VHH binders against o67189. Designs and how they scored, part 24

Target 1, 350 residues: o67189
Amino acid sequence: METTIFQFQKTFFTKPPKERVFVLHGEEQYLIRTFLSKLKEKYGENYTVLWGDEISEEEFYTALSETSIFGGSKEKAVVIYNFGDFLKKLGRKKKEKERLIKVLRNVKSNYVFIVYDAKLQKQELSSEPLKSVASFGGIVVANRLSKERIKQLVLKKFKEKGINVENDALEYLLQLTGYNLMELKLEVEKLIDYASEKKILTLDEVKRVAFSVSENVNVFEFVDLLLLKDYEKALKVLDSLISFGIHPLQIMKILSSYALKLYTLKRLEEKGEDLNKAMESVGIKNNFLKMKFKSYLKANSKEDLKNLILSLQRIDAFSKLYFQDTVQLLRDFLTSRLEREVVKNTSHGG
Key: E = the ipSAE of ESMFold2; O = the ipSAE of OpenDDE; V2 = 0.75 times the mean of E and O plus 0.25 times the DockQ between their complexes.

## First folded at step 8 (VHH; framework vhh_7uia_1)

Design k4 (at its last look DockQ between E and O 0.60; V2 from the best seeds 0.48)
Fold by OpenDDE, look of step 8:
Structure k4 (fold): chain B 350 residues (1-350), chain A 120 residues (1-120)
Amino acid sequence: as target 1 above (350 residues)
Amino acid sequence: QLQLVETGGGLVKPGGSLRLSCVVSGFTFSDYEMAWVRQAPGKELEWVSSISSSGDSTYYEDSVKGRFTISTDNAKNTLYLQMSSLKPEDTAVYYCARDRGWESLYFDYWGQGTQVTVSS
């Protein structure tokens, strides 16, 4: 039986469910992210994230293995992103899917959350392995709220900050964001910051401050934007990710992995190796991901990738050694890159 | 311990009226926005109405506008939902909830609910 994210949250934190594996999906990703943030807070160091597009089969099963040599192992929360990509890696072999299902079914001590960045279709939910998961686990859906509820939430947020928003301004904001909570959150925060000295927001002010943001804020979107050198959008997405409680180290891990893979691929390409084979050798087997990596390779020179790796290493070092804010370091990195691009464009136009 | 207790549900005919009550204990009622939500069989949880902590602002779902009235009695620490012109579509379990906004997945505390059945 499909449960709403609200019901699930209530039950999960007050009376833990017997089921251990859950699928989180829905149109309103903000709710899922909010839940995950709370989950992360609850589990702390025992909160683990797996990336289905990056993790090998062996690593995946190892991560789900509850074999703690030490009998007193604390309950863990394992969150899996890009599960579809992982499934693609497993191939069409029925045996592999069965193994996966068996592994998931055998989860007894930990909680496993399979997170989808969109609403799953009925066909998807009725297909293996999700069909099986639904039988021994739970399906959780985050549906969109009513327009009126969203409007009320936005108004409440402004009111809490002592800000009055004109009706036409509010309507504009809602329309601009398409009533998407993630987008609204970002825009509202911006507007609140803008209004710090003002108690009233006008339509003109909202038009000036608010901009349309993409519907789906995802870590992979961030990485995609960064690697394609859309630094302006990357900055926006980064802010969104942080606002939703995504840990900066997770972002860094993905970026580092991608950068290293890309650098390796670039080197292999220079040696005349087949790019498809090369991609497979670094664990990129999914066609969609191959396509993305091809685009990244086109967008980045060997030098660019080297510089990216060095920058990421620096950020990591500064974060670990000097306890600097990883998010700020990432922002600085993106800002510096953006500035360089602007200079390049002005030098060639002129 | 935080507790919300809903009462007032029952069976009514279409066009009838009911008044739901929610008694709150364990926190100061006036410090929080309160809400009514409902869940019909096989349907999703739906927001119905909210009232600001001060009681000066009320919000309603479109489907219940003009028919439902949310109110509070701070002295009694009680939330009310006056329902009029009830329709079969209003059949649901009604819950009282504390509304914390979108940062906290909206509702952090719920009652056990009261059944409202509108049937001819």
Scores: ipSAE 0.327, ipTM 0.724, lowest interface PAE 1.5, mean pLDDT 85
Fold by ESMFold2, look of step 8:
Structure k4 (fold): chain B 350 residues (1-350), chain A 120 residues (1-120)
Amino acid sequence: as target 1 above (350 residues)
Amino acid sequence: QLQLVETGGGLVKPGGSLRLSCVVSGFTFSDYEMAWVRQAPGKELEWVSSISSSGDSTYYEDSVKGRFTISTDNAKNTLYLQMSSLKPEDTAVYYCARDRGWESLYFDYWGQGTQVTVSS
């Protein structure tokens, strides 16, 4: 089967298909993310995520097993990210690909969703194992929403907050992001925060605030919340990022980069260097980013940043040396910080 | 029992007019944004138009602007699409749907659809 994600979504939850294995790909990654979010809500504890770059062949095939030791044959949803990396690990051997195809073909009681973070070309879809999945399962493409639909969604969001956006400012924002909803989500929220007092956005203001940051759009929200010590919201966003298929090592890389830059800025301030010049020396040149980094510096002491860097190094080391789940280690770190904040507030606040 | 029932489809010549209706039951109609979505033969689902819950804001796909008008009658729990200057490329099954907007990007309730055919 080959279909679009809108058609698939329209019927999947009311009249589920006979097929059990699906490939999700496309230019509109936000559609895939929201579909998977609804899938997670439906399946709850029966929703399982596999990372193709982190698991062995044995772990992969065990996770797809139809045998249940605990409980009945309740329908489960298995979501696989980084399947291309798993295929590289599998190699070019014909017998290994035949085994993979056989396992996927024989999925009968569960659903399996193979998720790609881009639109696949026709050549890729015509190659094994995806050619076989198209035969016994389905290929689901998430194409871009129309430009006018995206414009309507953006305008509605600003209107909900009482913000008037000049027409040329809106058109600039849409062109800047290439109508990419993942990027627009981040930029629109930043612009709403910027315009919270004056309630109007001009072209010059959008040019000063907005920028395009492809493929890392959602991670910046998590890093922002963590650095501003909103650990409760940070935990919720972390769970959302993982559900959307953001690799945990990508999160670690960006967070570590920010922590190191902030620590460097603290050291430069100690030497009496001008803060704006220091920020440019570590690559922070955009005025909005300068404002954000100033807020991060206010919220975090030098010792806070040192301890954060050490914690991130330990999480990275445990992930690599002991094969511990990076997401769980990061979640445990945030939970520990949240518990510390609760104790601090009951002791020094009300 | 949630129900969305479209009517008013049919065969019409190019340049003609048609009025689609969608009667809604099972939720408070005036609390939600509603939309028309169409699917031409062999094509993907295409958003056509949306109307805000208050009725104050209407939005249209470029290809239908100036030819189609979305409206509501809250007393009858009914969504309308007035279609004029119809073209062969407007041939599609037309669905009414509840628009979930930015957070979901999907429509969470759909009617069964009504066929519109524009041909000589």
Scores: ipSAE 0.547, ipTM 0.832, lowest interface PAE 1.9, mean pLDDT 84
ESMFold2 (binder alone), look of step 8: mean pLDDT 79; pTM 0.804

Design k5 (at its last look DockQ between E and O 0.29; V2 from the best seeds 0.44)
Fold by OpenDDE, look of step 8:
Structure k5 (fold): chain B 350 residues (1-350), chain A 120 residues (1-120)
Amino acid sequence: as target 1 above (350 residues)
Amino acid sequence: QLQLVETGGGLVKPGGSLRLSCVVSGFTFSDYEMAWVRQAPGKELEWVSSISSSGDSTYYEDSVKGRFTISTDNAKNTLYLQMSSLKPEDTAVYYCARDEGWESFYFDYWGQGTQVTVSS
């Protein structure tokens, strides 16, 4: 039976379910992210994230293995993103799917959360392996909140900050964001910051400050934007990710992995190796991901990739050694890159 | 232990009135925004009404505006929902919930609920 994320959250944290594998999906990704944030807080070091587009089959099964050399291992929470991509990697072999299902079914000590970045269709839920997961685990759905509830929450937030918003301005904001909580939260925060000196927000002010709403913000979007050198948008997406409780280390991990893979691919390309084979050798087997990586390779020189790797290493070092804010370091990195691009464009236009 | 206990539900005819009560224990009632939510059979949990911690602000979903009134008695740690002009569409389990508000959009605690049935 499908459970709402609200009910699930309550149950999970008060009376842990017997089921160990859950699928999280829905139209409102913010609610899922909020839940995951709380989950992360609860499990701390025992919170693990797997990326289905990056992880090998062997790594995947290893990660789900509950074999502890040391007795009394703490319960872990394993979160899996891009599970669809992982499934594609497994191919159409029935045996592989069966193995996967078996592995998932055998999870006894840990919790596994398979997270989808969109609402799954009935057909998807009725297909293996999700069909099986639904039988021994749980399906959790994050539906959109009512417009009235969202409006109330927005008003409440502004009120808390001593800000009065004109009715038409509020309606505009709600429409602009399409009542998407992630986008709305971001825009509201911006407006609050803007209004720090003003107690009234007008329609004109909201129009001026608010940006057009883009679709669901995820870590991969951020990485995509960064690698394609859209630093302005990357910054915006980064802010959104942070606001939604995405851990900076997760972002760094993905970026580092991608950068290293890209650098390797660039080197192999220079040696005259087949790019498709090369991509597979570094674990990129999905056609969509291959396409993306091709675009990244086109957008970045070997030097660019090297510099990116060095920058990421630096950020990691500063974060670990000097306890600097990883998010701020990432912002600084992006800002620096953005400034360089502006200079390049001005030099070529003159 | 945090506990929310809803009472006051029942069977009423259309146009009738009910008063729901929620007794809160385990936390300071006045420190939190409280809400009523409801779930009809086969439907999702729906927000109905919220009241600020100070009690100075009240919010309602459009469908219940003018018919429902949310209030609090801080001395009794009790949340109320006065329902009037009840409609069959109001049939649901009603829950008292603590509203986490803007940060999570969640209700962190709610009770077992009380059944409200509006039927001719």
Scores: ipSAE 0.422, ipTM 0.778, lowest interface PAE 1.0, mean pLDDT 86
Fold by ESMFold2, look of step 8:
Structure k5 (fold): chain B 350 residues (1-350), chain A 120 residues (1-120)
Amino acid sequence: as target 1 above (350 residues)
Amino acid sequence: QLQLVETGGGLVKPGGSLRLSCVVSGFTFSDYEMAWVRQAPGKELEWVSSISSSGDSTYYEDSVKGRFTISTDNAKNTLYLQMSSLKPEDTAVYYCARDEGWESFYFDYWGQGTQVTVSS
């Protein structure tokens, strides 16, 4: 069976399934963590953890065996981390993989949860032993929560503590963390502790206190500098993003999204639409974002935005068609824009 | 035993209205947040709306805001969802659920669901 973690959680704790072996994977690892926490609460002493990088084949198979007469008859939940590392220990031995599949298929009294720390690709799920697990057990994917749900959860948590959060402070926090639940849990706790006496959080305070461990250099800072035509600083921030491990296609996606929204706003303004209403129509509702987009609109003509969109499309096409380095194409784009600004600034009036 | 029982689903024309009810037993209704969650055919479960235990705070997904109203009657242990200006996109099974919110991000108790179909 294949299902989502929300659907699986809904059914598992009310009417447990016939299947006994499940693979948990996905982009939202915090949901897997909290599912396993609920599992641990349910099974108590009968909840066991195996680490695939630490345990031997014999220990693994012993742990999956039926309960001994001495250990009682209560079903157990067996949670396996680092299963990929365990598979590497088996190597390419066909007999050992067939033995593993046979053992997993014959689990009858316990539940076995094979936990991955990432979203698995189709090729990985189509490979043994996971292909067989999909047949006799289940594959459970943990997808991201909707942004609206995450925003509501954060707002409610601050309200529960009596803390008034400025709208632009909230939007900054959500964007800084990329709506990542694990980071949000940590950062919201820090902000609550910080604001425990004052009971208010401003944008400046959130900027000072909140920190993204996975984004020391914010992609939105790069986009902001580029759209305000500070190309020298944008180049430096780009280098930092790449060294931090930010994929250049993520940068391209965000920049393209902003460029398209700005171009759309220019078109709506030409048609006589109210700018605040137009911004809400493209999903810009927060005052901080509205102020930033107004500054981007002032800095960029409609032709500037059209040229930016075309340049981004060309960078994407050249990356894919000619296998050119996306980062270098972005650098070349920024360098070309910087050189144009230098030429303009050095020209004489006549 | 904990039970959540949804009623009020049915067939409606686009632009129509429908009121869903959820009767809760087996826990003190006023101690918990409650939610409506829906699942369209072939789609994932989608959070629709939540209401605080006091009933003072309500939250909605953007696509239903202004059209749907969540409310409670604590004396009757009943959760409501008033739906108006219904669209074909609102076609789904609607579940009443106890919302764990910030603590786990899950819903820990669910009803069996009621079908809402919006078609001409």
Scores: ipSAE 0.546, ipTM 0.828, lowest interface PAE 1.9, mean pLDDT 84
ESMFold2 (binder alone), look of step 8: mean pLDDT 79; pTM 0.803

Design k6 (at its last look DockQ between E and O 0.60; V2 from the best seeds 0.00; counts 0 for: pae E 2.8 > 2)
Fold by ESMFold2, look of step 8:
Structure k6 (fold): chain B 350 residues (1-350), chain A 120 residues (1-120)
Amino acid sequence: as target 1 above (350 residues)
Amino acid sequence: QLQLVETGGGLVKPGGSLRLSCVVSGFTFSDYEMAWVRQAPGKELEWVSSISSSGDSTYYENSVKGRFTISTDNAKNTLYLQMSSLKPEDTAVYYCARDEGWESLYFDYWGQGTQVTVSS
């Protein structure tokens, strides 16, 4: 079965299908998110999430297994993220894929939702196991909402708050986001906060407020992406920071501060220091920041951090001594890192 | 016993007019935004028009602006779609639906649909 997520949602909660295994994919990821939120509401404690990159093959098949015949069981909804990563762990052997297909085909009392974070191409959908899922289950695509529907949703939200949005301001906002609902949700909330007193949004105000964030908030997002090695997104955020007039020196200061703190934490770990205590000793006291720094430590070796610090020192020196564009130096650095990542991903590692 | 029942579909010639009705029961009609959604053969569900719960705001897909008018009669718990200057591309099953709006993006209740066919 192939269908759209609106058609699927229209009947799923009132007249549930006989099929039990579904693939969710598409350009409008917000529709998938809200569908899964409705699913979670329906199933409560019987809503289970599996991460294909984290779970073992045995754990995966156990989670899909029917409950004991001797115990009462309620219908469950099993949601699988990162299924592609699970498939990589299974390998390319025909027998392992046939086993997976057999397990999926034999799901009878539960629902299984295989969730992709992008729209799948025809060749991906025609490959096993998804080709078989299309036969005994369903492929559900979340296409973009119409532009007019998105416009109506945005207008309704502003009207609910009593805010009058000028037509050209609204069109500007929609064009800048490319009608992307994930981004629109964030920007609309900021504009509502901005306009809470005056209740009017003009084009000039939208230009000033949309996509503008505090210098430090945007810089921390950039630093986060860089330290988690998402260089493609980091480059896009860097471009945004520059377009908003963020000073390159601020970017360098925050990134250097984080790199130095992380390097210090690596050295303290080597000496046996308790990690939480070590983080407080370098000024990281906020629980949210502690969580983020733990992820940065996991993503970066001591050598990674040393090389980052040296690169930042070189960028700073070239900016000051040779009056070169600091932003372009940062961009070149990130592009170099991204190029290395692309080469690794297109050639098999040892 | 929440129910939405569409009527008023049929066969019309290009340029003709038709009025669709949707009688609603099981919830307070004036508390919710309502919509018309259509599906042409082999096509996706397409949002056509919405009306705010107060009736103060109406919204239309570009392809129907100036030709279709959405309205309500709260006393009769009835939603209407007045269709004029009908074109062959308006051929579809038309559904009335309760619009969940911004937070969910979905419609939580649907009628059975009524067929509109525009041809010679």
Scores: ipSAE 0.591, ipTM 0.841, lowest interface PAE 1.5, mean pLDDT 83
Fold by OpenDDE, look of step 8:
Structure k6 (fold): chain B 350 residues (1-350), chain A 120 residues (1-120)
Amino acid sequence: as target 1 above (350 residues)
Amino acid sequence: QLQLVETGGGLVKPGGSLRLSCVVSGFTFSDYEMAWVRQAPGKELEWVSSISSSGDSTYYENSVKGRFTISTDNAKNTLYLQMSSLKPEDTAVYYCARDEGWESLYFDYWGQGTQVTVSS
């Protein structure tokens, strides 16, 4: 039986479920992220993230293996992203799927959360291995909130900050964001920051402060800003993402992927290859994304991209080897870049 | 221990009225925004209404707007939901919940619920 994320969250934190494997999916990803944030808080160091597109089969099974040599192993929460990609890697072999199902079924001590970034179709849920997971685990869905509920939440947030928003301004904001919670959160935060000295937000003010809403204010917005060298805004968006419970590794993954692709494209361009073909060769087929990548290529030199990759590798290394805060490392990176940009601008204006 | 106890549910005919009550214990009622939520069989948990901590602001789902009234008695630590012009679609278990802020979007506490059945 499919459970809503609200019910699931309540049950999970008050009365731990007997089931150990859960699929999280839905239209409202913000809710899933919020849940995961709470989960991370609860489990701390015992919160583990697996990337299905990066992890080998062997690594995957090892990670799910509860064989703690040390009898006193604390319960872990294992979150799996890009599970679909992992399934693709396993291929169409029935035996492999059976093995996977068996492994998942045998999870007894840890909790496993398979997270999808979209609402799964009925066909997907009725297919293996998710069908089996639904039998011995749970399917959790995050549905969209009502417009009225969203409006109420936004109003509440402003009120908590002592800010009065004109009704027209609020309606504008809601329409601009399309009632997307991620976008709303970002915009509301911006507006709150703006209103720090003002107790009333007018329509004109909201129009001035609010960004043109792209349908998916997500990790990609951050990446977009970073790659376009708007580091100030990138920092703000990063904070917002973190506040929403987006895992830093997800951010790093996307950013690294983009950086590597861009570097590859830059190299190919230098060799005289057709950029459109080159983009397709690295998996960029969407026209919108092509456009974005073109802009990124214009904004970054080969050296810039190389430096970015190195920086990301460093952040990854420091996070993994020294257990440093990935978010802080990212902040530091952005801050350093911002400072460099300011220096460059002052040297050329003078 | 935080406790929310819902009462007042029952069987009513379409067009009828019910008044739900929720007695809160374990926390100061006036410090929190309170809400009514409901869950119909086979449906998701739905937000119905919220009331600000001060009681000066009330919010309603569109489906219940004009029919339901949320109120509080701080002296009694009690949340109320006056339901009028009830419809079969209103059939659900109704829960009293503490309404968390923007970052949570979730209700952190709710009671066992009270069954409301609207049937002819």
Scores: ipSAE 0.600, ipTM 0.862, lowest interface PAE 0.9, mean pLDDT 87
ESMFold2 (binder alone), look of step 8: mean pLDDT 79; pTM 0.797
ESMFold2, look of step 9: ipSAE 0.440; ipTM 0.806
ESMFold2 (binder alone), look of step 9: mean pLDDT 78; pTM 0.794
OpenDDE, look of step 9: ipSAE 0.191; ipTM 0.649

## First folded at step 9 (VHH; framework vhh_7uia_1)

Design m1 (at its last look DockQ between E and O 0.66; V2 from the best seeds 0.00; counts 0 for: pae E 3.9 > 2)
Fold by ESMFold2, look of step 9:
Structure m1 (fold): chain B 350 residues (1-350), chain A 120 residues (1-120)
Amino acid sequence: as target 1 above (350 residues)
Amino acid sequence: QLQLVETGGGLVKPGGSLRLSCVVSGFTFSDYEMAWVRQAPGKELEWVSDISSSGDYTYYENSVKGRFTISTDNAKNTLYLQMSSLKPEDTAVYYCARDDFWEGSPFDYWGQGTQVTVSS
């Protein structure tokens, strides 16, 4: 079957089709992520994520296997990211590809969702194993929404909060983000917070507040919470990011970048360099980002930042060298930091 | 049980009018954004109109703007689509849907649809 993401969502959650294996791809990645978020809500503990670049063939096939004959089995949703990287691990061996197709064809009690981070071309969909998946399963495409529809969605959100946005400000925001719904969601919420008392939003204000990041913007909430030492919320946001489909290595990249910049700023401050010059020297020129980094600098000592960097290097090394689960290593790190705070707050002997 | 039930479809001549209704049960109607979405024969689903959870703000796809009016009656938990100046191109199955697009739940529940046919 071939269908669109909204048509598929409409059917799947009321009367799902008999097929069990689906490929999700398309230009509108926000819609894939919202579908997967609803899938996660439905399946709860029976929602499993596999990263094709991180797992072995044995782990992959074991994850797709039915449960043991004891205790029966519950329907699961298995979500596979970076499937192309998994296919590279199989190599050019015809036998391995035939085994993969056989396993996918015979999924009976689970659902399997193969998620791509881009729109696949017809030649890619015509190649095995995806050609076979199109036959016994389904191909689901998330088409880009029209620019008009995206503009209306943004306008609706501002108007629901009572904010009048000037047309040139709106057009600037849309162009700045490239009509990217992930970026727009974050920038619109920031602009609403900024304009909450004023009720009007001008071009100059959007230029001062909004910026486009070229990476997963949801990760900045996690990094913000971690750097401000709200480890309990950071742990919850981490779990949400992973279930929303954010690759753990992107989380590590952004967090490590921020930690290194903050450590560098501490060293430059120690040498007497003016903070504004120091921030520009590490690439922080946006006023919003400057304000955030000032708050991070106040919350973290030089020793805190050194220890954070060392911890991140250890997590990265264990992930790469021993193929350990990056998400679990991050979770363990946050849990350890939270446990230290709980002990400090509950026992002080004074 | 959560249900969205569309009524009011039918056969109408070009230039005619119809009013579609969507009766909602199983959730607090005024907590959610609502939308009309249509599917013409052989075509993909196409957003038509939506209305804010407050009921105060309405939005329309360009081809229906000025001809269609979305509204709600919160006392009856009912969403309406008043269609006028109908064209053969408006022929489709019309669905009402619950929409919380910005909170990550776009079109999470749908009705069964009602057929609108515009022909001579």
Scores: ipSAE 0.298, ipTM 0.719, lowest interface PAE 3.9, mean pLDDT 82
Fold by OpenDDE, look of step 9:
Structure m1 (fold): chain B 350 residues (1-350), chain A 120 residues (1-120)
Amino acid sequence: as target 1 above (350 residues)
Amino acid sequence: QLQLVETGGGLVKPGGSLRLSCVVSGFTFSDYEMAWVRQAPGKELEWVSDISSSGDYTYYENSVKGRFTISTDNAKNTLYLQMSSLKPEDTAVYYCARDDFWEGSPFDYWGQGTQVTVSS
């Protein structure tokens, strides 16, 4: 039985459910994120996040185990991202899936939330292990709000800020964002900041300030832009990725991997090693990817790459040790780079 | 402890009127947007109306526009929903909810609900 996220939220925080494993999916990722934020607030130190693409099978099962050698008998909330990737790692072996299902079924003291960044298809929900999870746990769906409701929410926000938006401008904004609440929120905030001195937003102004989110925004595009030093566009794409529900740590992982590889390649080049051979040695075998990496190497000095790696390490440290907002840290990083470029260009023009 | 308590529900004939009340405790009205939501039997939760924290702005679902009026009494920490020209389609459990939707807290607190039945 599928439950809406609103209904689920209501019951979860008032009357704890008997079920312990839940799948969260849907088109409105904003609602899932807001729920998870509340969950984090409730559980505090007992809120744990697992990344299915990073965690080993053993680590995964350990994390789901009720008996933490170091953790008191306190109820934990375990959130699992990229569960699909984890499943891929487990492979097609029936035995492994059965083990997974057994482990999930035996969760008694902790809550487990399997979070998907999109609406699952019926076929996905009917396949193992989700089929089994649905039987002993719960499926929670975040459905889209009506277009009218979303429109009203946006209007309300502008009005609260004393801003009047032209009808055509509003319609444009809604269409541009595809009525995605995450994207709308970002764009509306930008527009509010822009309108700080203006009480009326026109269509032309919205067109100038709002960013069109491409349907095919992916992490690799972001990495590509960053490595090619298009920081302005990288910032926009970053916002889009986040709006689509991509976790910033995933972005960081890919970016770090690329940066390290590039740095290694630069070092090898300095030693006189053949670039093609060097690329293969670091796992770059695809011709297309080789081409991209060549372009990155041209765009970045050894020092640039070193600085990039250090910056990424810093972001990672601040995120993990001080629980700072990874997205904001990334934004700050990009902004700082953008500022440096502007200064360089002004110093050489003059 | 935050609490919302709805009252005023009942059985009415089509074309009739009801006034729902929601008394809030544990927080101040002036700090939050408040909403009415309803759930009909076998149907999903439906947003009905909301009011800004200041009380200056009200919003309605299309199906209830012109018939329902949301209001607040800050002195009493009470949210109201005046319903007029009621229709059988308005039959549902009505809930009062704190709704800071834009700030990341959509419907974070709910009342127990009050039953509204519109029947001839």
Scores: ipSAE 0.691, ipTM 0.879, lowest interface PAE 0.8, mean pLDDT 87
ESMFold2 (binder alone), look of step 9: mean pLDDT 78; pTM 0.786

